# Designs tried in a protein design chat: VHH binders against Probable carboxypeptidase X1 (CPXM1). Part 21

Target 1, 162 residues: Probable carboxypeptidase X1 (CPXM1), of Homo sapiens (Human) (q96sm3r113to274)
Amino acid sequence: TGCPPLGLESLRVSDSRLEASSSQSFGLGPHRGRLNIQSGLEDGDLYDGAWCAEEQDADPWFQVDAGHPTRFSGVITQGRNSVWRYDWVTSYKVQFSNDSRTWWGSRNHSSGMDAVFPANSDPETPVLNLLPEPQVARFIRLLPQTWLQGGAPCLRAEILAC
Short names: E, the ipSAE of ESMFold2; O, the ipSAE of OpenDDE; V2, 0.75 times the mean of E and O plus 0.25 times the DockQ between their complexes.

## First folded at step 17 (VHH; framework vhh_enristomig)

Design z4 (from y5 with G54R; at its last look DockQ between E and O 0.73; V2 from the best seeds 0.00; counts 0 for: pae E 2.6 > 2, grease 24.9 > 24.2, SAP .682 > .668)
Fold by OpenDDE, look of step 17:
Order: C-alpha cells, then sequence, then structure tokens
Structure z4 (fold): chain B 162 residues (1-162), chain A 119 residues (1-119)
C-alpha cells in the first residue's frame, strides 16, 4: 500500500534537515513542524507546537532534506498545537528538488497543473494526502496556499517515503 | 475588527464579591488565550489571570484563592469572579488578547471597567 514515514515524528530526520522560508520565532521554527509535536504549557515556555511562517511572508514554504534521492509518496499534516492560539493550513502545494535550486511541482496527471492538496480543518486531526505520482528527489517542500481566516500558515507534518 | 468590552465593575465593600465580564468580537474567541489585567491609581498595569485555549488557568499570587477566571466560548465571553475583595484590589480591570510566543506582538485591549473596594 503506502510508504513508511520518513521520520519527522520519530526524530529520525534531524533538525538540520528541516528548513523554512521564514519563522515567527525560534519556538515556531521548522524544527517544530514535526507531526504530533507538543507545545509548552507555561507562560515562559519558548517552544510552541508547529512551524509558523511570518505574516509578511508572501510565499511561505516548509522544506525537508531527505539527505539522498528518495521516492516521496505522501504527506501528513496537522495544525498548530498550542495553549496560546490555534492556526492551521487549509491547502498546500508540493515541490521537489535535487539541488535545492531547481524545483518542480506535484502535478495532476489529468490537467498538468500543480496539484493543490486539501489540508486541515482543526489543530489536531492528521490529514493524509497521497501524491498523484510518487516522485524521486532529495528535497521536498510544502507550500501553504490557504490557511485559517485571521490566522497564520502553521503546520506540523510527516512525509511518506520508500 | 477585534473588539473587547469589559463590564461588571462597580463599588463593593471589603470582603464582598463581584463578577466581571469581557465580551469579545471580531475573531474566533475559542482559538485564543485571554488575560485579565488591572491598573490601580498611580500604579503600573499588572497581570491578574489568564485562561488558555485548552482551559488551563494561571493567577497572580496576590489573587490566588480569591479570583476565578473562566470562559464561555459559545458566548464569546470571558469572566472574572472576584471574592474576598480587598482595598488593594481597587483598579481598572482590562481584558486582553495576546499573540504568542513573540513578546513583541501587538496585544488587543478593552476600555476597562472600574472596581472600587471601600467601606
Amino acid sequence: as target 1 above (162 residues)
Amino acid sequence: EVQLLESGGGEVQPGGSLRLSCAASGFTFSHYAISWYRQAPGKQREWVSRIYTRGKTNYAESVKGRFTISRDNAKNTLYLQMSSLRAEDTAVYYCARHDYPSGWSFDYWGQGTLVTVKP
């Protein structure tokens, strides 16, 4: 059936392999974009439970470096786990690269257009999307397209690969 | 537009009780942590209590055991039940929505409601 998780949730993928276009703070950086990661519970806690792009970021993205050519087959997303505020992405696109310079998108085989994947409608329910066609690449990016009205593009994710 | 409107303030005797309300609009109330602050005459504004998205609550040491913060998400309303009131509780009370974790983000405040505790 499907491929196993790449290892964002299990921490198999190290923090150094996670990057983003921007972050609202260190506590909302790409290293916090791991599926089922939990926020702090106290006022003084630095770390929250998601990656969140800055408000001024017009083209936000979350990037995972697989370290070597990998066949990506799917994506799982969640919203922000937080005691302060809820945010979540409602749709996103997916791009791939071998050198982090040239990118190609996941496209619908019927239309040839970049596929837009439905994402979350609450902070905690994981949403699985399979790619129309598995892609072999080193890097994968999630590009939020829409998110909660009045909110910010925030997500936690796992990547499926084999 | 984000709006917060406090009510329920008034004059009360020491040892008395009072319940404040904060009506929220212009945002999804249940998606945010909300706080009460107060400012006494001639003093700086101070934090009083906070209720988080998951219902957890915190209190300043000066009000622990006497004040209770709560929320009704269906009514978009924040409450502060005050008991065993003291003269030093006299202040204008404000409700506020915070953006976190950035301490530099803008906070939204109401206009405040006056609580006066005197014999």
Scores: ipSAE 0.797, ipTM 0.886, lowest interface PAE 0.4, mean pLDDT 94
Fold by ESMFold2, look of step 17:
Structure z4 (fold): chain B 162 residues (1-162), chain A 119 residues (1-119)
Amino acid sequence: as target 1 above (162 residues)
Amino acid sequence: EVQLLESGGGEVQPGGSLRLSCAASGFTFSHYAISWYRQAPGKQREWVSRIYTRGKTNYAESVKGRFTISRDNAKNTLYLQMSSLRAEDTAVYYCARHDYPSGWSFDYWGQGTLVTVKP
């Protein structure tokens, strides 16, 4: 009894429902931002194991369209699975929307300001963050705030939702 | 600024040994796969060896068993130990950082170091 995975890992959420502010390449696009997705091991594989925003993207975000009003309760993140390079997000904010135009943030009840969630410190270990309060919305965004020094904002994710 | 500086090239007799170094700066060396390439006169640049982020190594068939790639992450240095050298190993050797699969716009190359195996 509780909110299960929305289905990024399982592919229940189709690629068409995933969007991002930018991507370094097609092989690092939002469709690769799924929990536990793995890179190819061969030199010719162009699909790596994460979504990665462009290095120059000043306001990176990764977005999931649930398709209808959905009660979001948590987020699980991983870093980039790769034989080529390490990258990971170390903190992020979360935003919600019903129309993908106007957004509101998950709030820290102690400060009243947008909550900043601690994320990853290595490529593989998943990190769970429960939202301070579940939110009902159609869209959810993860907004990387900090990431591995000298790297890029890269993540894989799963969303917990009812 | 990302920089790669090869050294250790020179002239050697067939069957001899050389150790090449590639000094890296301007990035977190341990977080990248790094390769050696070589280019003989009049030929295309060819891959020689690679060491991946997790420490696995790979070699071109022509050098397997004779060359050993290694890295010292504390010194930000890549090495190529070359043994049993042959005339066909004569080339300029390059160190390369790959941002693959992020595209060719992120690939970085050194200036090269010449290895000459005398006839």
Scores: ipSAE 0.297, ipTM 0.697, lowest interface PAE 2.6, mean pLDDT 89
ESMFold2 (binder alone), look of step 17: mean pLDDT 83; pTM 0.843

Design z5 (from y5 with T28I; at its last look DockQ between E and O 0.66; V2 from the best seeds 0.00; counts 0 for: pae E 2.4 > 2, grease 24.8 > 24.2)
Fold by ESMFold2, look of step 17:
Structure z5 (fold): chain B 162 residues (1-162), chain A 119 residues (1-119)
Amino acid sequence: as target 1 above (162 residues)
Amino acid sequence: EVQLLESGGGEVQPGGSLRLSCAASGFIFSHYAISWYRQAPGKQREWVSRIYTGGKTNYAESVKGRFTISRDNAKNTLYLQMSSLRAEDTAVYYCARHDYPSGWSFDYWGQGTLVTVKP
């Protein structure tokens, strides 16, 4: 009944279509911000299980290029899967663009202000947020607003889109 | 402020046992992997054992079967039960918190506790 996954989890959306404002390291880059991605299991593995912005990033964002105009309808998020450290985003906003330069936000119907979506409270449990109104755009950004105190803005995501 | 405080070191005979403790404060202890390292005089620190966020453990080959790492998340305390101690186990033992996989490091270290195994 809803739009299907865009393909972050399934890799239908390639790594080259994922970007972020910053990353703590290559092993926590936007290419790791895919729903259900798992950390490495061995000592010395460089890849962990989320995108994490740098702790000093004042305006963190995670961006997906759908490659063409796409009807975005929802977002699913998880926290960081890790044998080393738990982290998660607790709320985020969503923005859209057709050219990656001019952005508009998902709005709260009743207030007309940017909607703030409740996100995660543990590392693994997925949280679905349907957009108040689906938006047609090429690019979508998730903009963490709050996260685990003493932690970092980390997430994994899937996008629902037609 | 992140703090790690080791205790339980001392002098033992070969074949003896000791239990080391590491008291943690200033962070959510259960959210982090934490490790024991050791350093003999004039040598580099070497990894001894690690316990991960999910409770899985791992050990350096030189201590497997003799040392047991554990944690009590309610007490914010890491333990190392050492048995069958040998002279080569003589070192200052440190606990460490890892923010990232081992090779990245913004690790926090304790002050250390000395273990001396008599020749």
Scores: ipSAE 0.357, ipTM 0.745, lowest interface PAE 2.4, mean pLDDT 89
Fold by OpenDDE, look of step 17:
Structure z5 (fold): chain B 162 residues (1-162), chain A 119 residues (1-119)
Amino acid sequence: as target 1 above (162 residues)
Amino acid sequence: EVQLLESGGGEVQPGGSLRLSCAASGFIFSHYAISWYRQAPGKQREWVSRIYTGGKTNYAESVKGRFTISRDNAKNTLYLQMSSLRAEDTAVYYCARHDYPSGWSFDYWGQGTLVTVKP
């Protein structure tokens, strides 16, 4: 596609630029929401292969700070890489902000409503969604709407930006 | 409803073999790590073996080389193949589903199946 990755997978985007509404543990925190990140393989490993929101979180979100105004064009998502349990998001919304206080959504041109993007159906297959219209903002949030039944809202992601 | 049901226990002579099964239902079996535990009379429950998502396995030192854990995802069944059985292997054997993020907690247990090793 047209725009390159922002740098979640490559670690160009530092951990301090990743935030979330909640996390089940440190090992499932926003710093673990990077595309193709791998779980630990040994008993006692603290780090798992996804960001996962807490079960009681009614409005979970995963946030990326681009550090400066950036034109976002697309999102790639994966499920949870784990030796313990598989989880994945099946749909999400996208929001943008310049100050992390006021947010606006990615909207469908046809309906004028916030777009709901289809996400994953397995832990590892990456799913690309292009935004209906590229948006210029500093912050971007992924808001899980649905996820694997009986599971938790967990994802890994990459953001496309020019 | 999540359920785990162990079977295959019984009496066996030292040096003998036995195969335990754990039938799982009410969840996507292949999406979870599962362990075998055992509890001998008058002793604490101890970990025996674990199979992770993707099929990796681990064993307690006391059973390494003698026991083999496996799973059949199509049948939603966990197995424990025991060989070279010893008197100290006598116990009630349980299967348990892991509840991560702790990795050390379990949210569901079976009722157990008794294994008795004696001449």
Scores: ipSAE 0.817, ipTM 0.911, lowest interface PAE 0.4, mean pLDDT 95
ESMFold2 (binder alone), look of step 17: mean pLDDT 83; pTM 0.840

Design z6 (from y5 with K56Y; at its last look DockQ between E and O 0.54; V2 from the best seeds 0.00; counts 0 for: pae E 2.7 > 2, grease 27.5 > 24.2)
Fold by OpenDDE, look of step 17:
Structure z6 (fold): chain B 162 residues (1-162), chain A 119 residues (1-119)
Amino acid sequence: as target 1 above (162 residues)
Amino acid sequence: EVQLLESGGGEVQPGGSLRLSCAASGFTFSHYAISWYRQAPGKQREWVSRIYTGGYTNYAESVKGRFTISRDNAKNTLYLQMSSLRAEDTAVYYCARHDYPSGWSFDYWGQGTLVTVKP
């Protein structure tokens, strides 16, 4: 598999290191974009099982701050765990940054274009993508490109780094 | 176009049973939580039962132990099996698709089916 998880699932990465372009609600915020996180079953539960961007967000992204320069090697994604509605991303791009202002993309070696990674086809099956080339950066963003028809760009994720 | 169509309503005696259906179309039925509501004459609409995406269910206290909500995802159909019916169960019954993140709102309703419980 290669490098170990950065710690989204294990909570080693704190909530303050997770950001997003937008969120449909607090219960669908970036702190809920952690691999294998679960929704509650009660009607009063405010927390759902994914990060979901707002519908009007034209360029949604989910961001992880590694806290220091880190060699990113791969990404694992899931769809939304929810008792209310299923959603999932079907493809995404990946960007890196050292200052959260200037970004560069993961590119295909053959085409030189930004790589588009296949993502999920159901809510729960994790999908692993290795980066064409590992990148050293502090920040990593997942940028949903396509998602379930009639749905919303929602995901849970883990980042691989070593 | 999203559509919900209730059926199975009718007249029944107290203590009797009835099974309602809600046929869904225009969306992926299995991806949504759905509820039954009812509205009695001269009263406000009230929640009856809910079935979630994973098949979990909840019931209003007034129908618990007598009503059973279920779904057939292959048929895109929601059901409400009613037993031990009472006069106070008389109402128009509606199915409604949940609209989340609010969770408490609904974006689509059926036209309803009338259930009348009388001797």
Scores: ipSAE 0.751, ipTM 0.879, lowest interface PAE 0.5, mean pLDDT 95
Fold by ESMFold2, look of step 17:
Structure z6 (fold): chain B 162 residues (1-162), chain A 119 residues (1-119)
Amino acid sequence: as target 1 above (162 residues)
Amino acid sequence: EVQLLESGGGEVQPGGSLRLSCAASGFTFSHYAISWYRQAPGKQREWVSRIYTGGYTNYAESVKGRFTISRDNAKNTLYLQMSSLRAEDTAVYYCARHDYPSGWSFDYWGQGTLVTVKP
């Protein structure tokens, strides 16, 4: 049974509940990693349309604190909305936690290994991935594994949760 | 290693034309917005024109209708076609690659090419 959006797009999840391993700039911070967020079009606007990890970040992650135990069922991602630069994540893993310190992964049913989800191939088309099994946790992380060659790990996201 | 190399500058009479080129290397050219800037003697650097990802263009008011920015992604080259040149257009012209929407710093600049329009 499908769960509704947690509220990244709608702002029900406040900026203070979003964290990331790194950001290229404040205007590409985790608070910009919300599905359908748009870049500014004017010169001098500091805010672009994605979260982007630093290029040197060897273990990038984007984290959402649901605030309480929550049943996570899926993830929707987009690439970076920008007139400045193309970037998108092409695959990611998902991890969960109850305390933001100890983490467990979403598993691939057939292999028993952490599942790797196919993500985006352009800036705007949203891609839905349902988790193999819903997970009850407070925190969820997206961990980019691959991204546009010559680019950086950038995404916008929505989380499906009850 | 990212490089931007301007060329095509020179001396020209008022009303004349020049075409500037910026050869890009060390990055996927088509994935970035690229701009022309200029700096006249004793003046602050000023923005001239920009071509965005997706091909849309914008111009400073002082050059609209006289200058045309374009890019050839197959050749990794940015162009500025300048016409109806005036003495006020005398400057060193730079191309710049944008990674961020910040207005204070750009990741990479060319060395510049001098355009001199005789008074």
Scores: ipSAE 0.308, ipTM 0.704, lowest interface PAE 2.7, mean pLDDT 89
ESMFold2 (binder alone), look of step 17: mean pLDDT 82; pTM 0.833

## First folded at step 19 (VHH; framework vhh_enristomig)

Design g1 (from z2 with R102K; at its last look DockQ between E and O 0.77; V2 from the best seeds 0.66)
Fold by OpenDDE, look of step 19:
Structure g1 (fold): chain B 162 residues (1-162), chain A 119 residues (1-119)
Amino acid sequence: as target 1 above (162 residues)
Amino acid sequence: EVQLLESGGGEVQPGGSLRLSCAASGFTFSHYAISWYRQAPGKQREWVSRIYTGGKTNYAESVKGRFTISRDNAKNTLYLQMSSLRAEDTAVYYCARHDYPKGWSFDYWGQGTLVTVKP
């Protein structure tokens, strides 16, 4: 089998290690982008079940800081768990960095182009993508490329690393 | 274009029943929570009922046990079954789609349908 989860779902990765280009609200911030996280059910509950980028964000990204050089091997994504509305990413790119300044993409070896990974088609079904080539880096970003028509780029994720 | 169109309003006697409909179009109906609101003459608009994406429902205390909210996703239609109607239920009833950023606000409303409860 593949590498184990980095720990987004298990909370081994702390909130401070999650960042994003934008968020629609605190309750839809990067700390809510954890695989299988659930929305609150009460009216007025601040927290929802995904990270969601602002609709006007032209280049949305979700970032995980592994804290140290880590061999990333795969990504698992879900859509938005919510009692209010459903959203999900349908495709994304992956980038890596050692300093959060210079980034390189996950590329398809056959084409040399940045790989575009298919993502979700419903809110809850997790979708696993293995990286064409595992990458050693400290930071990993998921960059939504397409998402549900009329919706927003929202996702929950887990990162596989070993 | 997103649209919500209420219907089914009318005049009924106290104790009577009425079913309102809200026809939705221009969006994926099943992907949104939707509420009924009402506005009585000379009063502020008040929340009546809500149905969430997963089918969970909630009601204002004033209508609990008398009103039932439901949805038919195949027909893109929201319903409000009203029973044991009272004079104080007289109002224009609106359906509203919950939206940005979570669900605390509404981005679309219908034009409303009038319900009049009187002897």
Scores: ipSAE 0.826, ipTM 0.910, lowest interface PAE 0.4, mean pLDDT 95
Fold by ESMFold2, look of step 19:
Structure g1 (fold): chain B 162 residues (1-162), chain A 119 residues (1-119)
Amino acid sequence: as target 1 above (162 residues)
Amino acid sequence: EVQLLESGGGEVQPGGSLRLSCAASGFTFSHYAISWYRQAPGKQREWVSRIYTGGKTNYAESVKGRFTISRDNAKNTLYLQMSSLRAEDTAVYYCARHDYPKGWSFDYWGQGTLVTVKP
């Protein structure tokens, strides 16, 4: 319950361990999906402040490879940091894997069905979700389910893990 | 459908003032940076001013200190208060939404409103 950040914000988790189903542009790739990352300040800067999947991506996901079996206990999300436009995920599911081929979901305690976590309602306020049961796995995916109407699935994240 | 409708143009004497409005519809106005552009007869369209999602503003050097951009997110309206107008400010003024997530690929434009500063 008291696991520390895995290290997305701190860069302890390198860019090579982050992957996504799609990205709207290089400046909105999975390497930008780190909690508290900020957009570039100049109009011509390549980088903005989130990972954003393509709008046509029917099954968006953001993946972190912890590199070894790790006890995942929670997720913190933010929306997109940007001076150009607001976007955010409003709900997501979480999946785990040991081999990146077979996946299992974080389950609702009572129903046994995949849990759906409420996410963000503004660009900056971080939202913590503790997993119903911590899971030991190498890979974790966040799977946006709903997002700002007329927008795209965009997020920044930190993972709590031991 | 994204729509932008400029108004408030007209004739003015040098040194005079005008306030332009841009009514926006078909998108969540408060979630986007919005800009003013202008095009003088026989010249290329040029950027005038921008207001960002957080309310920060920026201006072309030629209009700094004379023009003020603002927005009313509750009314989905962008404004440009123009003061100390000069002959070189004569142009059709357009409001625009930059649509590319970061960059300058596809813009939505209004039809424009004519500002004429008498010689």
Scores: ipSAE 0.419, ipTM 0.764, lowest interface PAE 1.8, mean pLDDT 89
ESMFold2 (binder alone), look of step 19: mean pLDDT 83; pTM 0.834

Design g2 (from z2 with Y100W W104Y; at its last look DockQ between E and O 0.75; V2 from the best seeds 0.00; counts 0 for: pae E 2.03 > 2)
Fold by OpenDDE, look of step 19:
Structure g2 (fold): chain B 162 residues (1-162), chain A 119 residues (1-119)
Amino acid sequence: as target 1 above (162 residues)
Amino acid sequence: EVQLLESGGGEVQPGGSLRLSCAASGFTFSHYAISWYRQAPGKQREWVSRIYTGGKTNYAESVKGRFTISRDNAKNTLYLQMSSLRAEDTAVYYCARHDWPRGYSFDYWGQGTLVTVKP
């Protein structure tokens, strides 16, 4: 019995609650970082199927505002759905905050180090990671650490919370 | 290093057929949409056809029904099968890798291959 999704896929979490360190374009903005969101299929469609950080962004992050203290328990990630180019994150860290100013990481209690979560190896297969310990916070960030070689840090995500 | 190398160009008679190839290297070919362009003498470069990551294709109105774009991801090769060729199809044909989301720009082009359609 796991926690239910926070609502990125279902749009229960509004666009205004999604933020990012950077975006390659509006069509690859944080509002496009929703699990199972799909790219437009028509030429000229600016909307693609992921959030993608800019290539020069040295510390990319994708942020979800739960709106209130929430017990985060897991993360689901996908790569970029796109007719133009495939990209995906291969690993990420998770951070939490109550005020979006002070952040603490999800850590492995055995090592005391920030946990690095394995992510995707293809664009579409969702990958679930449970947090080593559920955390109560208002904000959660996914911090891509590695991604497809020659690509960009792009992801779609859902957050599990209860 | 990313490279695109066109081949298969030549001289053909009107109504003839020709297959162009674009050999890709230096990147994961299957992960990118890629297009054919052509430039006729004294004219601007024009888009001919596109194949997307998922295999969807699109064509310029002038070549619909006559040209077929395809790809062999195992061979890292893009193809353009041309049939019912016309004099106005004479041009240097280029393959180009799409660079999205930088508009509809392309980050890499081949050197081109010349197709000449004449009696």
Scores: ipSAE 0.821, ipTM 0.907, lowest interface PAE 0.4, mean pLDDT 94
Fold by ESMFold2, look of step 19:
Structure g2 (fold): chain B 162 residues (1-162), chain A 119 residues (1-119)
Amino acid sequence: as target 1 above (162 residues)
Amino acid sequence: EVQLLESGGGEVQPGGSLRLSCAASGFTFSHYAISWYRQAPGKQREWVSRIYTGGKTNYAESVKGRFTISRDNAKNTLYLQMSSLRAEDTAVYYCARHDWPRGYSFDYWGQGTLVTVKP
């Protein structure tokens, strides 16, 4: 019943297809926003286990280019894997596009407004959200709405698609 | 506002023991790796010990086996138990919060607590 992973975790989706509104550093860039990616465990490791937007980013987003029209059905998120600092997104919205310029949102059927999905409450536990209605598009964005107080919007993700 | 407040320093004879505390406020203490550093007069600040978010610890070679770092997340407090103290341990001791990557983000540190090991 569930659509399979698009391939963020498996690297089927290459780094070049991942973009973000901002990143705190290259070691917290969109290429690190892959489900189950792990931080380094030693001093001097430069890559941590998540994408993290800059704290000053007023409109953070994480984007996946599927490369072709794709039926998106769900999103799995995790928080930041780190020995240095925990962070996680607690809610997000989802948007879609065919050209990366004009976007439409996943809607809540009851309210008619953009759906807000509950996300994470710890660094590691994956949280699945099925879209209220699958959407056919080339691009999907996750738009953090809330995150840990005093922290930053950080996530790892997988996209479910048929 | 992030604050770190060290205490527990003082004078001690060689071979003695002290326990330092670092009270943290203004942030979620349990979500950060925390370290002790020290600085002797005329010397560069040096790393002493670190405790990570998951509770793993690490130590500088010069203190391994003599110092023990610990944390109490319920009290927002970091500790350094120092034993078998030597004259070379005389320094101002600081606690510091890490943000990742270390050396990338600005770390907060307190005003320090002086440990003096008498000759």
Scores: ipSAE 0.371, ipTM 0.755, lowest interface PAE 2.0, mean pLDDT 89
ESMFold2 (binder alone), look of step 19: mean pLDDT 83; pTM 0.845

Design g3 (from z2 with S105D; at its last look DockQ between E and O 0.64; V2 from the best seeds 0.64)
Fold by ESMFold2, look of step 19:
Structure g3 (fold): chain B 162 residues (1-162), chain A 119 residues (1-119)
Amino acid sequence: as target 1 above (162 residues)
Amino acid sequence: EVQLLESGGGEVQPGGSLRLSCAASGFTFSHYAISWYRQAPGKQREWVSRIYTGGKTNYAESVKGRFTISRDNAKNTLYLQMSSLRAEDTAVYYCARHDYPRGWDFDYWGQGTLVTVKP
């Protein structure tokens, strides 16, 4: 009995509610971090199929503003949709906030430590992670911890929320 | 440091064949699409062929059916098998790794290898 998609894939969440710590280019910005978004099918298309942080970003994050207090229950991620380059996040943490200034993490109940969620191992297969405990907040951040060797933190996402 | 080094160029008679190689280092070769380009004297550089991360290939119309691009990911090497060569194929051939869609200024290029098809 889970919460439905917040609406990254469907565009119910507008581009203005998506932010990131950095982006490699406008065509790899947070507005491209939507589940199932795809690169153009022809050479010369200006947009690829993911948000990608800069390779040098030491603390990458992807942020969604739900616009009001919302019960977040899960996250779905994909890697980068591209014929040009393989990239994907392999693990991430999740943080929440009510004001985008003070953040708290999703915790692993059994260890009491911040939960680390296994993410992707290929470009397309979606991976669902339910939060150990749903959290009520306005903002949610995904914080890539590891990613494809020699690549960059790239992802597409959907958020499950009520 | 990303490096691309072309080899295998030379002189050949019309109708002949050559195989070009591009040795790659300083990055994970299998994770990128790689292309061949060429530039004849006094002309603009033009795209010849591309092999994508999934193994799909694409060719300029002028070389379809005569050139075959391939890659050996274990050896970090890109190949261009050229056959039925014509005088119009005379050019310096370059391999390139694109950082699309980041921008053309982020592309990496080899120094090129000269192919001369005798008249």
Scores: ipSAE 0.455, ipTM 0.777, lowest interface PAE 1.8, mean pLDDT 91
Fold by OpenDDE, look of step 19:
Structure g3 (fold): chain B 162 residues (1-162), chain A 119 residues (1-119)
Amino acid sequence: as target 1 above (162 residues)
Amino acid sequence: EVQLLESGGGEVQPGGSLRLSCAASGFTFSHYAISWYRQAPGKQREWVSRIYTGGKTNYAESVKGRFTISRDNAKNTLYLQMSSLRAEDTAVYYCARHDYPRGWDFDYWGQGTLVTVKP
C-alpha cells in the first residue's frame, strides 16, 4: 500500500517549507515546484510552472521541510509546465535530514550506493519512484543529476509520506 | 550552435500576400516559444507575433486579422503568413527564440528578411 501525498500539490505544505539551492527567477522558485502547478499564460506573468535551478548551479537541489519527523516513502516528479520552453529532470537522487545540515542519501541496499531515480521524459507525465526503503526525517531533498540536453534542471514534485 | 534563418521576403503590392519562413537549428525547436519581430526604416524594432510551446498564438494589434503565425515542428520551421499587406508593413522581419525568464531579452536572432510593400 502506498502513502498519501505530503501536500505539495494541495498546498498543505506552505511555501515557507520549500527551499532550493538556486532559482533562475522568483517565478521559477521552489514555491513553483509543486506537482501539477501551471504556468502563467500571459506575457507579463512572471510565474512559470516549475522550480528551475540556475544554469551555473553545479549541485542543484529542491528541499521540502515536512515540519516534523516524517516517514518519506516516495517521490513524484514532473517537468516544467511553460508556454515559453520545456525543461525536465531525467534523473535525481534523494537525501534526508533532521536538521538541514547533516544529510544521508537514499541508497540501494544491495549495492550500498546512492540510488539514482529515473525521472521524466516529457513535461507533464508524472513519474513515481518509491524509495528503496522509507526514511524517517524532517527534510527531504531532490537532487537533479541529469536533465534535458540543452535545458535546465526544472521539476515539479510531490512527496509521499505516511 | 543555435541558428535562425529567415526567408521569403520580397516586394509586394498593397493588399498582397507573402509568407515568411524561419528555419531553426541547433536546438529542440518544439520546446521553445518563438516570435516574429520587424524593424521599419528609421523606426524601432517592434514585436509582431508569437507562438508558444503549446501552440497558442498572439499578435500585435497592427497585424491582427492579417497575419498568421504557425510552426512545423517536424521541419523546425516557423512561418508568418501575411495578407492584406500595407505600406506600413514594410520592414525587415526577424525571427527570435524566447528563453524565459530571459524571454524579455533574446539571445538569438536571425539576419532578417526584407518585406517591401509598395505600388
Scores: ipSAE 0.815, ipTM 0.902, lowest interface PAE 0.4, mean pLDDT 94
ESMFold2 (binder alone), look of step 19: mean pLDDT 83; pTM 0.834

